# Designs tried in a protein design chat: miniprotein binders against b1l550. Part 10

Target 1, 279 residues: b1l550
Amino acid sequence: MRLPEELLERARDIHSEAPSHRIKLDRVGSFGLKVPVEFKGFLLLAEADVWVSLPEGRRGVDLSRQVEAIYELSNPPKDPFSLCREAAISLLEKLNYADSSGVSIRFDAPLQDGESLKYYGVEISSIASDEIINKIRVEILGMTACPCTAELIRAYKSSEIAATHTQRSLGILEVSTKAEHPDPDKLASIIERAMSSPLRTYTKRPDEGGLVIRSLSNARLAEDVVREMIHLFLEEFGHLPEDTHILAAVRSMESVHMHDIYAERSFSLDEIRKEISSH

## First folded at step 9 (miniprotein)

Design re42
Fold by OpenDDE base, second read of step 13:
Structure re42 (fold): chain B 279 residues (1-279), chain A 82 residues (1-82)
Amino acid sequence: as target 1 above (279 residues)
Amino acid sequence: DPVREAKLYFRFAKFLIRLAERLLERGDVELAAEWYKEALEELEEALEIAEEAGNEELIKEIKEEIERVKKLIEELEKKLKG
């Protein structure tokens, strides 16, 4: 049912009115949009958030224009990095009252695992203002083996390789930079290499056994994993701008406790380099 | 492919053998013996699969390895009892 055009012409533009309280808002937009993206040869349906700032003198944002901006750029489907950046810029152009905009795109990224596929979570974002900041968050599950229990068992049996409990651990790398988005596959690889072992979608008995033995031989605290993630990140991405901000984190879903263990470090590249050089 | 499966078990067994050898080098005779025994189990499984597949070359190779590992286990057990 379409409203009569005459009624629409008489209707007040509520969004352009002055608000009752003159307060600027940082983010106003549509969250949970579904947009197609092309990633590594896969066509994926991603979840997207789009937003802009709202000045103190405007009651509301033109939400329809926001949605239009991202969907116009999504057809035909393109890589999520370009989509995110271009959409953020387009939002500022279309909504001239905004001094900042942002786009976030989330999906499960396919990752080859032998003859099968596994996945990692990725969120790609761009924030546009006077500058463009690109953000990427990668989350991937791995396995950690506890070195504390291993040491206790080793002390008991006088064995070099001791049994220990293992658990799933979620590794997180979040990077914010003025450069291009870092390669999410590389970030996922860093997380996996920092853990005791990766997870596999499909394993036969020998492969599973090898995976477990590897984990036992590479027992790591959550703290160790985070430190290793940072170390590997610096080796791979040390060329990024010094003002690049990184969050490295691990959530270990402990198998012997009802609670999880969490460790994180937030830092800029310049900050962490100074810390390492001081030792 | 049963031949492929047999080869996987065989490779895994060889990995365990290498691990056991490293443990021996470190002087952990008891643990080495345990890992050799585990390797032996995997070799026996590999053998069973290879026999089902009828691959004579693989069967021969696995049997030779089984004999070698059994001898090693016997030697280590003698060291542990003595």
Scores: ipSAE 0.006, ipTM 0.185, lowest interface PAE 12.2, mean pLDDT 87
Fold by ESMFold2-Fast, scan of step 9:
Structure re42 (fold): chain B 279 residues (1-279), chain A 82 residues (1-82)
Amino acid sequence: as target 1 above (279 residues)
Amino acid sequence: DPVREAKLYFRFAKFLIRLAERLLERGDVELAAEWYKEALEELEEALEIAEEAGNEELIKEIKEEIERVKKLIEELEKKLKG
């Protein structure tokens, strides 16, 4: 149902009024917007949040200008990185009372592997103020195998191939940088290479057996996976500005426990380089 | 701060110009012309605020951009009629 234009115009006056309490708000906006994006040849329906800061003297945000900012830039669909950056800038320019703006875009990214597709999670943000900060979070499932149980079974049975429990593990890489967003496919690749083995959407019995054997032969603790992700990240993205901030994490959904194992490390590029070079 | 406000409108106009340029590169002349017209409205708003603020350097920059965009709109309109 379309509202009369008179009501819409009157609503804008309300937002410019003084609030009941003079309190600044950090993020006010439109959340859960559906926007089409073009990602590596795929047309995807993404979910977007757009927001601005709200000063203590203003009651509300002009929500119609926020929606306008992102939708004008999403037709025709474009890559989500450009959309994110351009929409954040547009919001800050259109809403002159705001000191900062932000846009987040979330989608499941298809990853082509032969004739099949698998998916991984992507969240991209751009936050605009006197500068622009670009953030990306990639999450992908893989497999880990316990080296402790493997060693115990090997010793007990004197077996060539160690038996152990395997489980799904969620790998996470977040990057915040003043440079352009890192390529999410490269981040997903780093996570998968750090794990005991990758997961597939479809696997035939021979391939399933091979996946399990690979995992058992490459048994890794959650702590091992995080360290390997950091190592691989530095090889691929060590050229980013020194104040680039990274979060590397893994959550292992332990098959022999009722609880998960979690390991993480946050760092700046400057911090980690100094740490690695120390004795 | 009217100078700050004028600069925000000016930056937004330049941003819209970049979007119009991308549309033009993709061959969407009609949509590009619409975005250049929107940019022109933002430039005119920036000019009014800059004139009220009395910032001569900013007024000059905005006026130069207005003339460039007007000429570009005229060229695209000619192409669409053609």
Scores: ipSAE 0.000, ipTM 0.108, lowest interface PAE 19.6, mean pLDDT 81

Design re43
Fold by ESMFold2-Fast, scan of step 9:
Structure re43 (fold): chain B 279 residues (1-279), chain A 82 residues (1-82)
Amino acid sequence: as target 1 above (279 residues)
Amino acid sequence: DPVREAKLYFRFAKFLIRLAERLLERGDVELAAEWYKEALEDLEEALEIAEEAGNEELIKEIKEEIERVKKLIEELEKKLKG
């Protein structure tokens, strides 16, 4: 049974009331929403967070209007970049008390891997205020091989064929910019090219041997991978605005240790260009 | 409701135009041009939906805004190249 409408008309609007304490909140919203998106011809189920700023004089946010904003734009499914930007803008228009809004969308992106598919992680966001800031984070697994152990074994055996330990490494590129979101496939490609070798979903024994030999021939420290990722990023995306901020990182899941090795660098395009030109 | 959908894209385009105008006011011509181009895509989507819906008043408003934005993009691109 539904409540009579006359009772709803007499109910207080709790959200528009003054709060117990006059404190502004930065992010108030609906987190963990399931939304369909279309990504490069694939229909995927993504997870979304939507939020707005809440002024010091208002007790609460209208959560139903937030959910309406993203769901109205997600049917039919559209590309996650347009959905992210349009939903952030829609939130500001629907919730006029807010100074800013934001939307984040997370999904696993398919990537062609021979006759099969592999997947990499994508998280995008758009934050709208008097300007719009777009953020993208790409994570993909690859393989690294230790050059230190390779050199020790080469010296010990007096052979030209070096042996060393290999391990899975997670490469991470994160970009925050006032321009459009960078293409995540290009970011994933940069990460894979910086590694000792890419990983495959399925390999036959001869192909597996080839990947191992490639990794051994291209042994890289986590520090080497981060530097190469930055170099490749600048070649592909150096045209982005100077205040674009980048995080490049690698987590190496060391096969000979109980712990991981981690290397990272964050920078703006302006900062890194000045640093490189000083050397 | 296609009229509601067309109006939604039209509103998004107008918001992006306001952002582009703010960028232009602070002298960021390159970013302003990029956001005007994004707004143009939303205007063209709004026009397609409005034409399917047959709302003549909305079609006229969107077409006028498309013409204005196209001229602005052309002017800004000339400024960036020249």
Scores: ipSAE 0.000, ipTM 0.223, lowest interface PAE 16.6, mean pLDDT 82
Fold by OpenDDE base, second read of step 13:
Structure re43 (fold): chain B 279 residues (1-279), chain A 82 residues (1-82)
Amino acid sequence: as target 1 above (279 residues)
Amino acid sequence: DPVREAKLYFRFAKFLIRLAERLLERGDVELAAEWYKEALEDLEEALEIAEEAGNEELIKEIKEEIERVKKLIEELEKKLKG
């Protein structure tokens, strides 16, 4: 059912009216949109958020224009990095009252695991204002083995391989930079390498055993994992601008406790370099 | 390579056996028995693969280990029932 055009012409533009309270809003937009993206040869349906700032003198945002902006750029499907950046810019152009815009795209990224596939979570974002800031968040599960229990067992009875409990751990790397988005596969690799072992989609018995043995031989605290993530990140991405901001975090789903262990460090490249050089 | 696969199962079984032995030393007979049983399953898989590969030497070695582990399981089960 279409409303008569005559009624639409007589209707007030509510969005352009002055609000009852003149307060600027930082983000107003549509969240949970579905957009197609092309990533590593895969066509994926991603979840997208789009938003702009709203000045104090405007009651509402033209939400239809926001949605239009991202879908226009999504056909044909393109890489999510370009989509985020281009859409963020387009939003500012289309919504001239906004001083900032943002786009976030989330999906599960496929990762080759032998003859099978595993995945990691990725959120790609761009925020546009006077500058463009690119943000990427990667989350991937791995396995950690507890060195504390291993040491206790070793102290009790000497063994070549110390038995210990293992748990799944979620590793997180979030990077915000004025440069291009870092490679999410590389970020995922850093997280996996920082843990006791990666997870596998499919393993035969000997392979599973090998995976566990590797984990046991590389027992790490959540704190160790975060430190290792930072170290590996610096080796791979130390060339990024000094004002690049990083969040490295691990959430360990502890197998012997009812709660999770969490560790994180937030830093800029400049800050962390100064810390390392002071030792 | 089926021979390689058989050897992997065999090596892993041996590892489990060593773990079971250590559990026995600590007096954990029940858990040791479970690990021996798991090792036995891996040995049996190794045997099947080795037989398919026709490696007589490996077959012989695996069979000897199977007999040893079966005997151990039997002894442990007797201890647990008694």
Scores: ipSAE 0.005, ipTM 0.200, lowest interface PAE 12.1, mean pLDDT 87

Design re44
Fold by ESMFold2-Fast, scan of step 9:
Structure re44 (fold): chain B 279 residues (1-279), chain A 82 residues (1-82)
Amino acid sequence: as target 1 above (279 residues)
Amino acid sequence: DPVREAKLYFRFAKFLIRLAERLLERGDVELAAEWYKEALEYLEEALEIAEEAGNEELIKEIKEEIERVKKLIEELEKKLKG
């Protein structure tokens, strides 16, 4: 049974009431929404979070207006970058008590791999206030080969190609900028090029021998991969604003250990240029 | 280019065979056996591609290596069980 409309109209507006404690909240919203997006010719079902800041004098947020903001903009489906930016702006317009808003959209991005597809992780955010900050995080699996074991085998007996064990590694690039979101395919490409070799959709590909040979010939520590990712990032995206912040990281699933190895570096473009030029 | 692919798999298999031989020389029988088994998988892939490409010379070379490696694996497995 529905409640009479008259009772709903006369009910207390609890969201507009004073809270028990006068504390500002940074993010209040609807998390885990399913939204359709169009990405590079693919129609995908993405997961979205939408939020606004809540001032110290207001008890709650109008969640229905948040959901309306993103769903109105998602039909027909559009690219996740435009959806993210437009929804964040719309939230501030619709919820005038908020001083900031944000939208995050997560999906697995398809990438052509011969006659098949492989997938990498993408998270896009836009945070709106007196300006807009765009964030993108790309995660992709690749292969690394241990240079320590390779050196041990080489030192024991000379070989034209160093031999070592291989493992899966997760490469991560996260970019926060006032400019437009960087192309995730280019970020994924940077990560793969920094690895010993990329991973393929399945092991029974005709070029599998080439990937293994490349990996063994290009043995790299997680630390090496992070440094190479930063180098390649600066070559491709060094034109971004100087206050652009980057996280470069690698998580290596070590085949001879029960635990993972992790390496990372966070920096602004201004910071890293000063560091590199000091040598 | 399937001939190029077959040759690449064959080159990688031969590299693993050389590694296994060096491990065997130092007495690492168990690790050598594993690398010979890995090499065999790449030799079998190379053979399939070479057969599809119809390169008779390459097919013959790969088959000879497969026979040799299979015998080595059999001998090493007998040694490990003993």
Scores: ipSAE 0.000, ipTM 0.092, lowest interface PAE 21.8, mean pLDDT 79
Fold by OpenDDE base, second read of step 13:
Structure re44 (fold): chain B 279 residues (1-279), chain A 82 residues (1-82)
Amino acid sequence: as target 1 above (279 residues)
Amino acid sequence: DPVREAKLYFRFAKFLIRLAERLLERGDVELAAEWYKEALEYLEEALEIAEEAGNEELIKEIKEEIERVKKLIEELEKKLKG
């Protein structure tokens, strides 16, 4: 049922009214939008969040304009990095009462795994204000083998192979920078290399065995994985601005416990460089 | 290091062989045969890697073990058919 145009003209703009309580809001927007993106030759349907700040003197945000902003830029589909950045800027232009805006795009990124594909989770974001901050979060599953159990077994019985339990572990790298978004494939690679072994979509028996053997030979605590991630990150991305902020984390879904093990480090490039140089 | 990798596969195969031997001691001939077959697959992989690495000593050792395991499998299969 379309409301008569006459009624729409008489309706007050609720969003432009003064609120009952003059309080600024940091983020107001639409979450869970679906937008097409082009990524590494794949056309993907991604989930997107768009938001702006709301000044104290305005009751609500023009949500329709937010949605329009991102969809206009999504046709034709483009890379998610440009989409995030351009949409964040466009939001500030279209919603001139906002002093900040943000866009976040989430999808599963395809990654070549032999003749098949595996994937990692990625969230690409841009926040615009007086400056533009680009953020990327990569999550990928790997496998860890416990060195503690291996040592206990070794102490009890001499073994040719250090038998231990293994578990899935989620590695996380989050990077916030004034530079361009870091390459998510490289971030995923860092996480995989920091773990005992990567996961595979498919394996032949010998390949599966090899993967397990590799894990056993590279037994690592969650703490070890995080430290290795940081080390590898510095080697690959040490050229980023010194004020670049990084979160490195691992969540191990422990196979012998009902709970997960979690480890993380948050740091700026400047901070971590000083820390490492002091040892 | 391909040599290291080959040795790992070889050691794992040996571990499986030991497990199979224990199964035989328990009288589980069928399961033992399956584990020997699994071990053989890892021996063959170890051999391939060792050959690529050009380690003659390791190649020889793996080949000898392959022949031993193959013979054992044949014997067990005969026992299972009889």
Scores: ipSAE 0.008, ipTM 0.244, lowest interface PAE 8.5, mean pLDDT 87

Design re45
Fold by OpenDDE base, second read of step 13:
Structure re45 (fold): chain B 279 residues (1-279), chain A 82 residues (1-82)
Amino acid sequence: as target 1 above (279 residues)
Amino acid sequence: DPVREAKLYFRFAKFLIRLAERLLERGDVELAAEWYKEALEMLEEALEIAEEAGNEELIKEIKEEIERVKKLIEELEKKLKG
């Protein structure tokens, strides 16, 4: 049912009206949009959020223009990095009352695992204002083996192999930088290497055994994993700007407890370099 | 270190063998046979790694264990069929 054009012409532009309360909003937009992206040769359907700031003198945001901005740039599908950056800029251009904009794109990134595929979670974002800040968040599951239980068992009964409980752990790296988005595959690799072992989609028994043995031989606390993530990150991405901000975190789904163990460190490259140099 | 890796596989296989032995003691012959088979696969992997590493002593030890486990599996399979 199309509303008569005459009624549309008479309708107030509610969004442009002054609000009852003159308060600026930081983010107003559409969340949970579906957009196609091209990533590593795969065409993926990603979830996208788009937003802009809203000045105190404007009641609402032109949401249709926001949606239009991202979809125009999504056809044909392109890499999510460019899409985020370009869309963030486009939003500021199209919505001239906004002093800031942002785009976030989330999807499961395919990762080669032998003859099969596994995946990691990725969120790629760009925030535009006077500057453009690029953000990437990578989440990937791995396995951790507990060194504490291993030590207790060893103390009780001498064993050649340190038996311990294992659990799945979620590793998280979030990077915010004025540089280009860091390579998410490299970030995922850092997380996997920081854990006791990676997870595999498909394993034969010997391979599975090897994975377990590797895990047991590389028992790590959640704290150890986070520290290792930071160490490996610095080795790979130490060239990023000093004001680059990083969050390294691990959530271990403890197999012997009803709760999870969580560890994190937030830091800038400048801060962490100073910390390391002081030792 | 390939030698270290081979030793780890070998030790793990031995653990599985001990587990299988305990299962036999409990009368779980079928399950024991399965774990012996898993142990055998692990021993074979250990052997491959040891051979690549060129550790003759370890190779010999693993081969002896392989033969022992193979015989055990054969005996258990006969018992399960009979």
Scores: ipSAE 0.000, ipTM 0.201, lowest interface PAE 12.1, mean pLDDT 86
Fold by ESMFold2-Fast, scan of step 9:
Structure re45 (fold): chain B 279 residues (1-279), chain A 82 residues (1-82)
Amino acid sequence: as target 1 above (279 residues)
Amino acid sequence: DPVREAKLYFRFAKFLIRLAERLLERGDVELAAEWYKEALEMLEEALEIAEEAGNEELIKEIKEEIERVKKLIEELEKKLKG
């Protein structure tokens, strides 16, 4: 439907008006924007959300200025971390009524896997206010093998040959910090090393045998994987600020059950250091 | 401002088209087709906003670009099947 230019010119600025109810909103913005990013030499099409806080006395946000903030910084494509941080800051500068702004960017990150590529999930965000908080979530599939069934079969056969059921497991590391975003490839590596074995996009028969043997030799519960992920995280990223918050989680897609197994732990660096020191 | 918003989406859609063209030049036909489809979706959003705003010149320009991109997508899909 087309409105005459005369009516549009006389139309009131709805979003600057008082709302029906004087209630502050935490996040209002444009979600699901498509944005090109450059990640480690790859040109990727990412999905972005941009938002600001909305004060109790204002009816709406200026959506065009939100989109402008991220799009101006996306041409030419740049790394998603710089884009995320710079767009959040720009958004807060452009919309002076907001107390905070945020940007999240999601993409599937390529990872070299022999002669092929495999992909893992990355979501990053930056939230700007009096300071900037950077958040990153990495999800990657791997394999776990059941140690309980392995032990039963070993006992039954009286053999060194362990056999057990395996399943795909999704490993998750989420980090919130005042420092720069951690390198997602390092987070993905931590998750894969905590698993019984990584998954491959392509394997030759000798390499496939190696993965199977690794899985059987490294049988791990979801609970084991979470603890190992935390241990490896502290080795790699223990230098981050003490108020850095981490979530480590595993969702095991059990091959012998109709349901999944889930294990998680959230903690701050300060909290986990005290816990480990007391045990 | 809906006219400003429509122009912003339109300009960015054209930018995505340029990036898709670069992918096509590199021989990434399948990926280029995906990016053109994303650009087309953004052009269609720009068109809806422009139509609500009643900007005839912008509507015409966006429609012309939509038709061009649709033809490109059809041609690339034929190559992928052929």
Scores: ipSAE 0.183, ipTM 0.655, lowest interface PAE 5.4, mean pLDDT 83

Design re46
Fold by ESMFold2-Fast, scan of step 9:
Structure re46 (fold): chain B 279 residues (1-279), chain A 82 residues (1-82)
Amino acid sequence: as target 1 above (279 residues)
Amino acid sequence: DPVREAKLYFRFAKFLIRLAERLLERGDVELAAEWYKEALDILEEALEIAEEAGNEELIKEIKEEIERVKKLIEELEKKLKG
């Protein structure tokens, strides 16, 4: 079916009409948009969500203006942090009935791994209102080794060298702050350093043995990894505003269990400093 | 405005096509094929919006790009298997 452009132009503006129920909506927008981004010299295809709040008296959001806002800023591709912040602000300016706007951008970030690359997960958000809140979540796999089994084997065999099981563990750091987004490579580095050892994309057998030995020499519980991540985070990012909120978590895919072990801690910088200083 | 929305998606798809062409020029055949497939998905969305809007000229332009990109994807996939 074909409709004249004039007819479409004079049709009812559905979005500006009163809704069936006068209820505010927190997030209305375009989700799963594909956007190119430039990240540390790499051209990547990212996924973006863009949204605004919708007041109780308005039926709908101008979705085409949301796509316009992020598209204008993504051509040519730019770094995802600037894109996220600028698009959130642009949305709020373009859609003046909204009291808040937000943008989230997700991609797999490359990390140098010898002559190859490995990848870690990044999600960046900016939420604009009376202020701007920047959020970043980094997830990267590492290796952990069980200290409990190591100690049991050492005692059983009366050996100075202990054996234990190793497994993949997923480390998670999420930061919400009024400052600019933390560097995700530094967050990924914190997670990897908190683990028993990092994982590799490619390794020869002698190098593989070295990673296992490193892991065994640095056996850590999921609980140990979370505490170490928090410690390292405070060393690197303790300068962020006191109301910065952090989530540190580890999910250990236990090689000797049918289930995973999970440990987490969420906190503000103000909260954690008071806790640490009380001891 | 659905016509405006369709045009925005169409322009974004063309932008992704240009990026895929750049990857192909660099010899990244597999990655180029994936970007062309992403562009095709966006072109198909743009077509649906344009069809609902009833803009015949835009429908024709988008359909022509869809056909071109589909042929490119087929050609690249044959190259990757062969």
Scores: ipSAE 0.000, ipTM 0.347, lowest interface PAE 12.4, mean pLDDT 83
Fold by OpenDDE base, second read of step 13:
Formats: structure tokens, C-alpha cells, sequence
Structure re46 (fold): chain B 279 residues (1-279), chain A 82 residues (1-82)
């Protein structure tokens, strides 16, 4: 049943009415849209959020125009970086009452793992106003080995080879910058290198043994991993603008505890450089 | 790959050495000595594998570390007897 055109017109009028309370909203939009994107030669179905600001004098946002903006740009499928940026700009153009807009695209990014594929989580965003801010969040699982348990076991059984427990850990890097989106593969690599060892989709027995030995040889606290992530990030991305904001975090899913260990640091490039130079 | 294996053992030994150093910093001389001895055993295994692989650079590096660790153990043992 097609809704009568008259009802659609009335609906448009409602959104343009003055609200009962004259309050500006920061974000109003559609969340959980599905959009195709092309990433590293893969065609992926991504989840997308689109939003704009709403002035105090307008009751509602024209949601249909928001959805149209992103889907028009999604055919043919393009890289998610361009899609986010272009869609954010398009939203401001189409919705002239908005002073800011944003697009976020989430998907599992394929990553080559020998002859197989693994993946990491990525969220690519762009926020447009008087300027464009690009944001990227990368999440990838790795493995950490605890150095503390090794010491305790050695203290208890001094003649035995030091052993320790291992656990899965989620590493997170979130970068907000006025520059182009940082390369998510590089961010994922930084996280993996900061952990005791990466995870593998497929391992042969000798390879598995090697992976475990590597993890044991690189025993790291969650705190160590975060610090290493920051260090490696500065080496790779220190050229970004000084006002670039970074969140580095690790959630260790502890194997010996019912709870997780979490560590994080939020900083700007300017702040962290000053901190390091003071030592 | 025997070279890879030797490197893994070598890295593990270095890990144990770092732990021993931390123990020493805490004043746990006896436990540190034990960890150094364990590291030494692993270094010797690494050396054997490296020698089988014929990697001269790795052999040299491991031997240097062995000598360093042996000297440390001797010093710690003297401290413990004294």
C-alpha cells in the first residue's frame, strides 16, 4: 500500500515544525544501514551510520535524504574512505540546516594470513563541518603471555622451565585526524607487533609451537602492550598533524580470571611528544 | 628451519635473563641466580641448534651471551656464599 502523497507531505511538514523545546541536537540520523564497499580488492557489505546536526528551530531531520546521500555514492561500490568523506560532505549540501554531518562505516577487514585469511575490525568515519575530521578505529585480536605468572611458577618450582598462562587480547587503535585516514593494515600490524604474538587462522603443529614459544619469549602485561602500541604508532605515524588524537587500548581476556584486564591511553601527538621529550 | 628454532630459543633465554635482572633489582639474588642458570641451559640448547644450522653470526652472538651469563652466575654465587 503506497502511503497517500498527502500523508508524505504532512510528514515533511512535521519535521519542519518548531519543536516544543528549542534545543539543538548534535547527531540525528540512520544507524545500521548496509552499504557495499570495495576494500583491497574485496567487495564487502558494511554497516553504516549517517547523521547530521539538527538546529534548535527544527523538529526533525529529513532521514530519507540522508539515506539517499550515502546510497547514491555507494553505487558503484567504492573504497570506504572516499565514501565516508564524500557522503559527509554530501549530507551537508543536501541538508542545508545542518552545521555538521558524519558518516561511519564498519566491517571486518580481510588480512592475509599465509595461505588463508584472517580479519580485523575496522570503523572508518568522517565528520564534516567547517573542516573535515577523519577517524579510524581498528580492533584486532592477538595473544599475550603473562610475565608475572612465570615468575611465580619459578619461585614455586625453581628447577623447572618457566611457564606462564596465555590469553587472547583485543588491541584497539583509534585515530582522529584532519589528515587522510591512516592505513588500517598498518594500524593492525602495530597492534599485532605490540602483543606477545599474533593469532593465526591456520597453523601446522610446528608453526603452532613456534607461535607459543614466541609468545612466551615476549611476555607482556596489558600495560606493556599499550605502551608498545604507542611507541610503534609514533614511529609509523609521527608525521600526522600535531592535533591528531589517538586512543590506544588493550582488553586482555584473562584465562585465569573471570574478568578482563583493560588498559588505555588517550592523547594528542603534541601531548605525547612533550611527555617523551621530558624524560 | 633450524635457524629459526635457534633464534626462538635464544629469544626465550634473553627473556629469562631479563626476568632474572628484575629479580636481582628486587634483591632476590637466589631466585635470580636460578633464572640465570635456566637461561644458560636454554642458551646452550640454542647454541647446539645454531651450530647444526651453521649460522656463524648467531653462534657468535649466543656464545657471547653464554659467557656473559656464566660470569653473572659466578658473581651471584660468590655473593650467596659470602
Amino acid sequence: as target 1 above (279 residues)
Amino acid sequence: DPVREAKLYFRFAKFLIRLAERLLERGDVELAAEWYKEALDILEEALEIAEEAGNEELIKEIKEEIERVKKLIEELEKKLKG
Scores: ipSAE 0.000, ipTM 0.164, lowest interface PAE 15.7, mean pLDDT 85

